# VHH binders against f4i9g2, part 15

Target 1, 368 residues: f4i9g2
Amino acid sequence: RSEKSEERRFDQKMSAHGAGIKTSSSAVPFASPKSRFLSKQEKFYPRCTPRLTGPQSRDTPPKRDTGIANEKDWGIDLLNENVNEAGTNEDGSSWFRESGHDLGDNGYRCRWSRMGGRSHDGSSEWTETWWEKSDWTGYKELGVEKSGKNSEGDSWWETWQEVLHQDEWSNLARIERSAQKQAKSGTENAGWYEKWWEKYDAKGWTEKGAHKYGRLNEQSWWEKWGEHYDGRGSVLKWTDKWAETELGTKWGDKWEEKFFSGIGSRQGETWHVSPNSDRWSRTWGEEHFGNGKVHKYGKSTTGESWDIVVDEETYYEAEPHYGWADVVGDSTQLLSIQPRERPPGVYPNLEFGPSPPPEPDLPPDQPQ

## First folded at step 5 (VHH; framework vhh_3k1k_2)

Design h20
Fold by ESMFold2-Fast, scan of step 5:
Structure h20 (fold): chain B 368 residues (1-368), chain A 122 residues (1-122)
Amino acid sequence: as target 1 above (368 residues)
Amino acid sequence: QVQLVESGGALVQPGGSLRLSCAASGFTFSSYAMRWYRQAPGKEREWVAGISSSGGSTSYEDSVKGRFTISRDDARNTVYLQMNSLKPEDTAVYYCAAPYRPWGTPYDYDYWGQGTQVTVSS
């Protein structure tokens, strides 16, 4: 049943991802000149005015995704100091597990566990590494790295980490989360890469983003988005998505918005480029005055244009749906990391991060 | 080192036919799309035709559609442009190109051949 639940979650995630960006790419429906009902709709909602929706915020970076570790087991596995074993399963596959505990300057401690295996015929291999780190500055880190490859040349890797920084001088705490995933085909010119990050501080500053790209069926795509909140009411959000074919056709959609205290702007572009570099585009913008007036403007390369001021209330998401209090509440395992005891009268070095011992090496052909 | 070498350019009468060849070396040819471009005297270089890495998809500039056919032979690392019903306005230097995009980069790099001259005149 877990398979059914996972499949449903995947479908929902894909639908949410694809439907999450609603931008200037959709014009108000064209009306037939002979239809009075359609002409009235076109008059009230000019066909040259793009249909705008909110920014994509549903593409939130994943929490740690180990497949094996959970809140109860995470610290136990990483604290295992006496594992260095290998064996063969009944199906002929081999496995190994190793763990370590490294100490460094300024109270640095790293506990790590690594496991991996190979299929019975050596046609596939995989590794997984988990770690927790801390030091006397209040720094804490959880991380996971997984990777695999097969004899056909297919390869994949993924990483996830969560970090707590504390600045005792400014009384500022920051939590940062990031994840990267990649898969490549050895038999086809195909693969994908995804990177997500979230950063939060105790004063309400928030930065989120993602960079994605891939290639499949002779088509390549790039998707980027970002959100920034300064904790003082300023918001910046943007999205940039585009794709191309091996035959040279390219198309994309991008937009940004910037607001503070009901005043700001939105702008975007939907574009298409032929193999001969002939470019079509439709650009649009909104200028919000905070007084119940909005200036809307835009144009296309084929001659559509508009420049109007309308009576309209300004609305935008002034604060993130998920912020500092939420991330602190969801970071129980990170916050439960026990640092080395600091002797009385010994003060941490707060200028820079620790000088950590070397971490376990990643498999060949994998980024660190 | 990546190399593309065009051949087959000639002087042809209007209505005639010509086949251009582009021999590729220094990369895994079967993994790359291939394109033909041309540059007429005093004009900018323009795209003419493209063929996907699999060979399953082709595309043509409107003025050559129905007259030109792009094809590939991966066993010979060669892309071809069959040109039929040639017109004086088809007179140009013809270049083959391999579009190259390094993994993870948004930047295109094209490998270009030296070109082959096609002249269509009475």
Scores: ipSAE 0.413, ipTM 0.781, lowest interface PAE 2.8, mean pLDDT 75

Design h21
Fold by ESMFold2-Fast, scan of step 5:
Structure h21 (fold): chain B 368 residues (1-368), chain A 122 residues (1-122)
Amino acid sequence: as target 1 above (368 residues)
Amino acid sequence: QVQLVESGGALVQPGGSLRLSCAASGFTFSSYAMRWYRQAPGKEREWVAGISSSGGSTSYEDSVKGRFTISRDDARNTVYLQMNSLKPEDTAVYYCAAPSRPWSTYYSFDYWGQGTQVTVSS
């Protein structure tokens, strides 16, 4: 706990100058320094993809080294194939690849592909499914689902999809994106979950966010953030990150900002709770008047406090939240989907509406 | 029903030692972190020590660090507190506590034993 005392002393030194320096230096959007393990969590649960190598097939998919979503999407090329094959490699591992094409009413078209395999002894297996969909309403969808498991009981799963909704009789075009990843240990009480989403329309309305949580080495952590833009000058951003140990130590960091046309506020709290339920916290706030003046205020449980008005000389902003390209990687394939040709004089049956897909909230809240 | 039963409390001279035991029943002991607390007359209940579900991590209140050692025996569903170099200020009723859930310790210590009295006096 000497580390906790050093952190408080450092924070007190910062507060002596904090109100007089950068506005953003009071905004701490990221988890406690003690939760540095959080940034490396995904690397502790590697996924194993059996190797599809050798002269088995001319159309053998490229090697995949890891199951992280931001790798190049090699499997998407399989959507352009017409295959249904399976085999056994020289090492006894097995594999399969299949693809299909479904047609329906209103110009509906779905192309899909699936591939998977298992090790020679059945100690690991994996599956990967890709799909693209379109219809005559202007609807387009691209998605993937990947999963795997091993004989030790470990399992992992990830999916992402992006959807375009478009109406040629109005300007009701919108894009919706979502991605989810998780891994669970079969030999220890450990696992993690990550969900990221983004929605935006042609008028500039935007909503995006993420929910993450996990457990490793007898520590649990949660990270949530959201951003909302109405396309008319209103901005809302927030982050809430916290962690706990089985020994009862808890710590967290949260902040929120609300602005409309340059006028608004920011506020936040960094907190720590000992196993004895002793709570330390520092709360801070900023009021922006839009006239070059900023009111900065705050306090801590250890007696630190400030309340001043300063000139806004330098504008520093917190690191941006992760974007779609950081979650999924570089993909423009949604817009390249080719819908079925529509005969002259045939119009789609419009059951299109502003009805986004359901977004289940999986992370637990704090029980009392 | 979860039950925690402490034992080992006694009158001991300053500088002496005691080992407290807490026998647990009614839950899968090996999946739960365990803690020791104490309460002296007129004072609020204080956390003393904690041990993780695996036994790989321990933590202590500053005033007992270096003198007290927490340990567990999952085969016997028991958690121990070895107290060395006892001081008069260690006089208190000592309680064993368990969370209501195996994963989260956040405001989840719902199960308490009835306590065992430790008195340090000449």
Scores: ipSAE 0.011, ipTM 0.478, lowest interface PAE 9.4, mean pLDDT 70

Design h22
Fold by ESMFold2-Fast, scan of step 5:
Structure h22 (fold): chain B 368 residues (1-368), chain A 122 residues (1-122)
Amino acid sequence: as target 1 above (368 residues)
Amino acid sequence: QVQLVESGGALVQPGGSLRLSCAASGFTFSSYAMRWYRQAPGKEREWVAGISSSGGSTSYEDSVKGRFTISRDDARNTVYLQMNSLKPEDTAVYYCAAPYRAWGTIYDYDYWGQGTQVTVSS
């Protein structure tokens, strides 16, 4: 099939609109206010540096398809500041910063820091909470939750966390990362959701993936992908992307690849369904025998077909999906978490895992 | 509870025009895309035109592009099909359809009207 205009449309429409300017790349969290009045006439007194009034507004939705690792180090700085303060800017907007510590059974400790702002009329607001958790079982966690809304009715929510599970007796270590972002327009029929995850252990077992979906006016789209590595040479990769319109058109592209030591298979399908449910598809497959020969086959609903065996001149491996792991260079911040000192003769309770306190360990209104 | 009632079908001569109406009830009309289909004797039902929930987008089968116009009136819960330059090949029962649910519909569960007959003959 030679026409892929529907697939090109799918790629072009994977964008939210009406959400305003994104602030996730803004580097400076605090700014001194600028006064219109000059105090240079009072040169008798030493010049005083204006006090910072609070964090810069973060009332802009997150960007689609953007990693969050660049904010990791900045957020750790918030956890190291033990501040509880609030204020009002000259424009009537308000801001606050809070911090705290929660302690629980089995050495559980949670450090958290929260900040936020609100416009004078309450039409725009945002909050951002960072936390660090640990206990005596080898558990460590870093995380953030952000949410906001603006005067145009846009709303958003974003979270990520990175968790270490390490059993000192078995020397097993496993790191789990997850991130979720969501934004909804208040002025358009538009919104999107993205979830990313990555899990890996010290032996090379890896599972990572993403689940994305969104809507812009009459079009909805979904993108799912996964990768699995068993740490022993097996590789599984797959992608499934599809879109539909309120007018009944659907189209998609999917593929799967499984390999072990040069032996494996790939297969895929590009498909289109019209408003009256007429289906077009093109399917393809490859079988790799590890002997320098590749069986390639496929067909389409329009009568195109092939079934050939060719020499394998170049080994091809599917390109890795771009995601969290491509942005996060290491787990240094997670690994640097300092658990509470364990008293002599006290042993962790490994039977039930982490022992959080009975009360919520984060401030209220953060259930997401 | 969902009900679609088509009207406006008639006998017209080639080159004539008709406006079909479909009155909808039992759902939040403004949140649903609406579509027109037709079925000629001895043929399968075919899609003719569609309009998005917002009314901002319309789509047409190739043989009716430029001749037919779909529109909606959300205050009256009604979708329209204006048919101009009618041809004998346009002779069919015309059906109004609403998707099973708002946004990202499952089209195999469409709600259908009973249809209205359009005959184009000299």
Scores: ipSAE 0.012, ipTM 0.424, lowest interface PAE 8.9, mean pLDDT 73

Design h23
Fold by ESMFold2-Fast, scan of step 5:
Structure h23 (fold): chain B 368 residues (1-368), chain A 122 residues (1-122)
Amino acid sequence: as target 1 above (368 residues)
Amino acid sequence: QVQLVESGGALVQPGGSLRLSCAASGFTFSSYAMRWYRQAPGKEREWVAGISSSGGSTSYEDSVKGRFTISRDDARNTVYLQMNSLKPEDTAVYYCAADYRPWGTRYSYDYWGQGTQVTVSS
C-alpha cells in the first residue's frame, strides 16, 4: 500500500524560512532555492563531474573502452601479458606499459599491469593499474586504479576492487566490492570524493553503503547511506545528507529504519539553518507493531506536532532467493584466480594476509 | 607482530631539507607497495608518495613532485622520503603505509605507522 504522507523525499522535508519575515502562512515545509541550487550544481557542474578516463588514455593501446564488469574481464586478460614497453602516439603523446609478478610468504601472489601516458607538451598525464592477488588463506582480490592530472592542477583518481574471503578452516565465505572516486579542480576551490561498497556472505548477510563528500567554491555537501540485511529477515537502512554554503546556510535530511518481519521503527530529521542562525527542524518517527497498527509521531520547531495511531499494514521482507549464488555468478573472474600450489603438509597462516578495506580516512569538510 | 615505525620528523625552516624513514617488521616487506601520507591539523589525510613492491616505479602528489623523493631498501625493510625545498604548507604528521596492492587506492588498507611530525616554520 502506498503511504504518500510518509514518502521520504529530501525536497518534501526541507523548509525555507528566509532571512526576513517569517509568518505562519509562509512557514511551509519545502526545499529552499539554495538547497535546490546545490543539487543542480552537483549534477551539472562540469569540473566536479567524474573523470573516468583522461584524454591521453584514449590514445594509448590498449584502450579503455568498456564498463565496470567488462573492464574487470579485460584487465584480467592483460594480466596474462608480461610486457614492458613505451612509445609515442601519432599526436605526439607518450605512453608506457609495465607488468609485474610479485611473490611472498604464505602463498602470496600478485600479478599486475600498469599503463600510463603524457600529452605531447607534458600538460596532462594519466595512469591505469590492474591487479590480481591471492594467498593460501583463501583470499582473492581483483582491482583497478586509474588516475590523471593536468598542468592547471586538475586531478582525478578512481579505483574499484572485488575481494573473496573463503576460509577453509572456519567455513566462512564472503565477497566484498568497493569503489572510490575523487576529482579536484586546480583553478577553483572545488572537488568531490565518493566511496561505495557491497559485502555479501553465503547465508544472505548483506551490507551496502556509500560516502560522498564534495565542494564547489561556495558550497559543500556530505552524503552517506547504508543498508544491512542479516539473511534472516532483519533489515537496517539509513541515510544522512547535508550541505552548507560559505554564507552560512546549512540544511540536511537524515532517517533510519529497522525492521524484522513487519515489526520495527523508522525515525528521521529534516533541518535547515539560515545564515543568521535561525534554525528550523522537523523530527518524525514510526513504531510498527506488526498487528495492523502504526504509531506515528513528530514535531517541528514551528509548532507542528502529531502523535497518532493509525490502521496501516506494515510489510517488509528480505528477498527470498538472495544469497551466495546470486553474487558468485557476477564474480566468475574473481573465483577463477588460481592461487599458488600449497605443498603437502604445509598449513596456511590465517593470521597473515590482507585485511578488509577500512572506511576511508576522509572526514567531512565540516563536522556533523 | 606487524609494525611500521616512522622517524626523522623535526622542526625546519622554509627551504630546508629532511629525510623521513619508516622501518617495517612482521611481514614480507619486498612484497608490499609502500606509501607516504600526511595529515595537517583539521584536514583529511592525503597521499604524498608511493613506491612499487619492486622499487621500479614511483609516484607523487603534484604539490611535492620534484621536491620529494621516495626510495626503499628491502635489505633493511625500510622506506624513505627525502624532502627538499620544504614549505610551510608541508607541515603535517607524516604516516608510512604498506599496501598488498601495487598502486591500488590512495588509502592503504593493510598497515599504518604512528606518524612523525614535520613542522616547517621560521
Scores: ipSAE 0.000, ipTM 0.194, lowest interface PAE 17.7, mean pLDDT 67

Design h24
Fold by ESMFold2-Fast, scan of step 5:
Structure h24 (fold): chain B 368 residues (1-368), chain A 122 residues (1-122)
Amino acid sequence: as target 1 above (368 residues)
Amino acid sequence: QVQLVESGGALVQPGGSLRLSCAASGFTFSSYAMRWYRQAPGKEREWVAGISSSGGSTSYEDSVKGRFTISRDDARNTVYLQMNSLKPEDTAVYYCAARYEPWGTKYSYDYWGQGTQVTVSS
């Protein structure tokens, strides 16, 4: 069979010499944005965990990590104990635990607990404060503030709060959650900062996001993301991550998506800038028609381009980032706060509330 | 208050060597990354070399890699650029720059020297 012999030789030759020139416009050139961002986070976002110094004895309060959800219930339990105790360990280190109760106008009630420790020379210390607040407007607040430092000059702080507001005109409750964490080295220009927030109402309107910044080994990185849900099926999500070395190399990856009932778009950019300001970038986009077709397009500064329509089911996750309950716990503790009894005939003043404290110095904003 | 003063620029023959110095004052030198830039006649200023605040990492523009070496002496508040195998195309005014990005702020600070002339000619 000469035909089969020639076909076999041709197939073997094609297999051995199958290096044809493909244009970048003929191939799908990218991995999913979510997997790319996860990989980059692992490479460029080391956590600088605080180092605690000083000997610990059995009578010293436990040192806390910087995880918001960790040990949450311990501080809440202290609110009910009415403690006021302190001690000194054999090494000269000291510790204390205390709780208190403050009352004010318009039914204001604050229950708080605080604990801390200090080394014999004062070179290392830590403090942890927990509180709940309420008033007659229906306002409820849970919060925590933790901070510390060690003898090497490392410092850290963490705060989070969860707040319930009631809109009496619309009967709409709003919950707002926020958290900030920071750790900073005392011996090198290194540290990290994280800020998270989540706001939502009883009708499903949701806004959540995070700003993260870190510095280690003379490299800085920034990560921002946001999500918005209108409670009617519309979803807007975005992520922006970038890094810079002290020597001027910068790189980043950003994307956004907007969907309603499986119809929508995604678009993004991956970019790199050399110390000489030579810029490379690659932009991409997707249009999802909700009919099993997806339009994918993009281009790069080096001349790559593509514009294709593929048969692909549109899949999107409503919440690809962890929800607030996964980080700080559920809202049952906030909702269980017991306000002071309101005397008959007393109407609450809707303007009541403490002024928010001034915020600490913020890490550098992302350059344009 | 911050001052960077470059020195060591000269006329040299092709294939020659030259060492540039940049003396820093008015800031905590060890906290700053240091960089060298150059500007040839009729061209934009270009980056040449950089050294991190710790001195643990260095970087170079491709055309000078292997020929130039950046170093720092924090005890003397000085950064150096050792230039070997000089070419006529290396003729330029050389500038020293310092960049500081302090933790916990949203600002960075850039400081520049006045420059020193290097001429490579037969």
Scores: ipSAE 0.244, ipTM 0.693, lowest interface PAE 4.4, mean pLDDT 72

Design h3
Fold by ESMFold2-Fast, scan of step 5:
Structure h3 (fold): chain B 368 residues (1-368), chain A 122 residues (1-122)
Amino acid sequence: as target 1 above (368 residues)
Amino acid sequence: QVQLVESGGALVQPGGSLRLSCAASGFTFSSYAMRWYRQAPGKEREWVAGISSSGGSTSYEDSVKGRFTISRDDARNTVYLQMNSLKPEDTAVYYCAAKTYTWGSRTEYDYWGQGTQVTVSS
């Protein structure tokens, strides 16, 4: 029973840290002063018209993370306008909006828009950039990068990218999406970082995952998960979550499953490590034979063990990874990108094109 | 070069008090969590106490809880261990250690001192 009491206390600690990971902490401020100030533009339009929020509201991360795919965002609208304007609000804050267009080799075309602002005293600033790219290799890209900082040293940034690769030779198409967000305190060693990606091809192969990191009240936590589907009935899913205090205590929970057409295995471990490096763990596993029987086994560091074969229970996938994919929606905006017309007799250089950025081993300090 | 130098170890009677100091040099002390460990003859090193980089959190091994107090003075780059109500089983070499938990970094190394001998005997 000492083991059960210890496990219950451990689970309570994990739950508290899970709540902290789930919600952005007050230790990392995002909002600039007067973000709720009404726009001067609202003075000139009837109130029955949908309200537009002033530039000051852009000092915070966007309310919706996937505006590119599911709803209009003002940054996207600027890609359709030739704009270059700047001004000052009545509170003395400044703002600008601009758009541009770049051409390059092998049919390269980039359209971009940028907007930004600064508080009256220069104590906070933000920028937001949207772009579309294409070339003659069948490459299309949509992206957004948003960032802000204040005079306290607090900073935040986020970036989104959606890419289409199409080989006209084989008519193979692949769509890749990724997002990264970070917020950091300038006065405390505190913040959070999230990276998410998903990749799909025309044959049903799918890979998606996330890396998350946070630090608050001198405790760090990491969450990683991945899912892989081959489009032919094979599935691999895993999650690995752990936390560590500056006082030397660590704890975590991890599991994986590998299945093909109802046959496969699951295994996992819940663990705790003291500052003395004393490790407690409970490991478990399941083998699913596809015949209505399942082999369940496990053990703990303190002597609990089991090894049984039982009739298959009603299994729910109790914790699907709810991710950005459920919010992103369709690729209509990406697919609407018009590449430059390729002249007759000019062949694309298939080795030309931007390389994806390298996968970071640790959370970055700045946008890539 | 990074160095941690412990001092204050002595022979003391059961029930007595002793204050250990660990002077740090060669790194940004205020960014490091500081810990005290001890090792009795024939035993493995045992964690005793820890203090966070801010000094806002402390933690203790159950056997020393209520008797030992860890503190830090960042202006002097020093961590302290105040030891009260000493028992013979507290006899050990005491070591300080420093570990940083900078943003995203899991690869920072622990720095260790060379130890100071505490003997509790009647």
Scores: ipSAE 0.397, ipTM 0.769, lowest interface PAE 2.5, mean pLDDT 73

Design h4
Fold by ESMFold2-Fast, scan of step 5:
Structure h4 (fold): chain B 368 residues (1-368), chain A 122 residues (1-122)
Amino acid sequence: as target 1 above (368 residues)
Amino acid sequence: QVQLVESGGALVQPGGSLRLSCAASGFTFSSYAMRWYRQAPGKEREWVAGISSSGGSTSYEDSVKGRFTISRDDARNTVYLQMNSLKPEDTAVYYCATRTYEWGTRTTYDYWGQGTQVTVSS
């Protein structure tokens, strides 16, 4: 029974990580190490600014935790206004909001808005900066930077950026997305960091990934994953997750899959290291030949092993990782950016540079 | 600069007791876990005991469970190892260790003391 539970958890992890392969069996299961070799500590996020999750429209900004804003006060809406306002609430807290434009060479335009607040005694503060950029090379960018801190030493920051590169004459188009979030506790050695990226082009080439790490309840954890699609049916997906206690116990799980037209392989390792550096591991693999045969093999440090060939049809089902659309929304807002009007007979300088224009001015004390 | 300085090592008869101390400086002691390791001649360094940053969790190598107790005094920046019912097999150099983490660079740093000799002999 415990072996069937292990197989079910393994299958669920494969599905939850955005792409799976449906076979009659993914790998031969066997029992996990005895509980004394594995940490029973729970993993939780620190008591900092709440994380924002769930599907949202791109034109709906992520919710703030400061309680001052409504829809008309959201920074993305201020990109359409000439605003420069500040005030004090009845409780003595202060707020401000402002917007502006920067213009440059080769049709460069940056529209930005900034807002922030501070408690009466200065015990908490927050800032949000939103921007959109464009130029005549077909470049468009939408971004946001948010940060805050309190007198207990808690701090957090979040940045999101979405970029379109389009060359009118060569008919090349690429979209690149990135997001980073971090929160730190001032009273505990605790915090978390997440970085996500997505890149894709008009021919279906795609690269996605994430790097995450955190620390809470005297445990550190790391999670990395990547996906690559060539636009021609080839798929590469991988995940590497591991954790460590302050007392020196480590454990992890990693896997990789590569497929094209029902032919490919999967392999992985679940491992554990005691404070004495005693290592336990289980490695497994599958080779899919595309002919109704699958080779399954594996071994463990405790002596379990298998090496079998089974009659099995390989069906590949793509399940997206939790990504950009689940947190920010679609690209509607990026695509709606209006570049500066290009005068008749004036052509973009395509030698302007491969890099996007510089970021807007940010406060000197914002986290890097 | 992070420094760890062990003391308390001595020659002890089998069945005796000994208390080791490790004085720490150069970092925020109360924010980091502390560990004890030992190394006997001709053997690799092995983990002995650990105490969490909060002091709420302790862990021990199987051969020392029930005989050794790790504790910390954050006001004195000191970690202790109380060793009871000592055996000849406990003869080793004992090392204090910690790992710090720097969020800005996302890097970990391991620090070790120079060790203190414990000899259990008749």
Scores: ipSAE 0.196, ipTM 0.648, lowest interface PAE 4.4, mean pLDDT 72

Design h5
Fold by ESMFold2-Fast, scan of step 5:
Structure h5 (fold): chain B 368 residues (1-368), chain A 122 residues (1-122)
Amino acid sequence: as target 1 above (368 residues)
Amino acid sequence: QVQLVESGGALVQPGGSLRLSCAASGFTFSSYAMRWYRQAPGKEREWVAGISSSGGSTSYEDSVKGRFTISRDDARNTVYLQMNSLKPEDTAVYYCAAGYRTWGSYTRYDYWGQGTQVTVSS
């Protein structure tokens, strides 16, 4: 009983040098089961069906067309229709669409649209809410919240938002994006969760990250990664991915890199633990001197080791994947939000409202 | 109160067969993967076999593959180890263990029984 995937994983561990090891996806099992839950929504009237986000990348950090809604996913046109209606489909299922426009203190404005549907017996349902918010501090927000369940007991929820903080007195702007998604099976112990965030300021400071985990076919996996750029040439990136079976086999891959102006280091570990707690690992590192030389070193528990200096140009770019111009370009909908007109003699309150608590890094635990 | 109670250990001749049982109480048995471990005189504890929470997956240490079979009966809250073609080197105290992780948790809980002695000699 050969396991080709296990053989390939060990082959990659034994032959890989330095940076190549950090691109390995062999330790991450299975695609997200999200599509399995969403197909039930086709039973509702098509005009009120939720918009689908593009496919998730399991092996790379989220980008503008994954995890964060692009232009077609924002639903901005729905906010302009200002529709309130409901109906019943021929199969006895019901649907609704409603909208509102709320005004508050300090120029607060919220425009929202909500739609949803239910099966005739209420065993399947879904809801989708879209909103835009603004106030006189220069704050702007776009958001969506989606959730549903089906007759098999499957459930899912998804939120994402984009926020602009703008201080007109200091002339500093920041854009923050976040997304959080979860799906759970009603018939088996299976599901997945992911949380992603991106933060940018106009000076080039950038922070990105994700926390993901899931369970399918009695295997669990966890994935975390982060990126940080200080806007002055310093870069920190890291990834930690690991998985386990119910039967005690565990494996993982983790790495980090730190660079400033072409000088820096990378290091990582690929590891495997048997049910007997026998641990295999392969550790590696690189020192980049910025002079066309790279020191590469590493070792494994099976006796492999290397310590070499190679002639290699460092092709490391010390800028974020997204620059400020790209972020602003992708944020056209957010930037187009029209704040309420401020009357003469009324000044904005820059301490308006408490910030909502940050969403948790881990979802609530299931009952024991 | 979580409790695992092993039984079925005995003295058998080489080539013989034996069935071990592990009765569980104090937790939702069907939610836990179950494992068997053994500890021979003067040796560290080693894993022998495992069965997933659904019963759909099993795994075995190489030296017992083809000779040992793990199974579970969730209606009786019991896991079994059927041992065939026993060898003197199978002589050990056998322990059952229950493993549990809350969905989404980084924490794992493991529970152990007291053990049952298996001796294979002529």
Scores: ipSAE 0.367, ipTM 0.752, lowest interface PAE 3.1, mean pLDDT 74

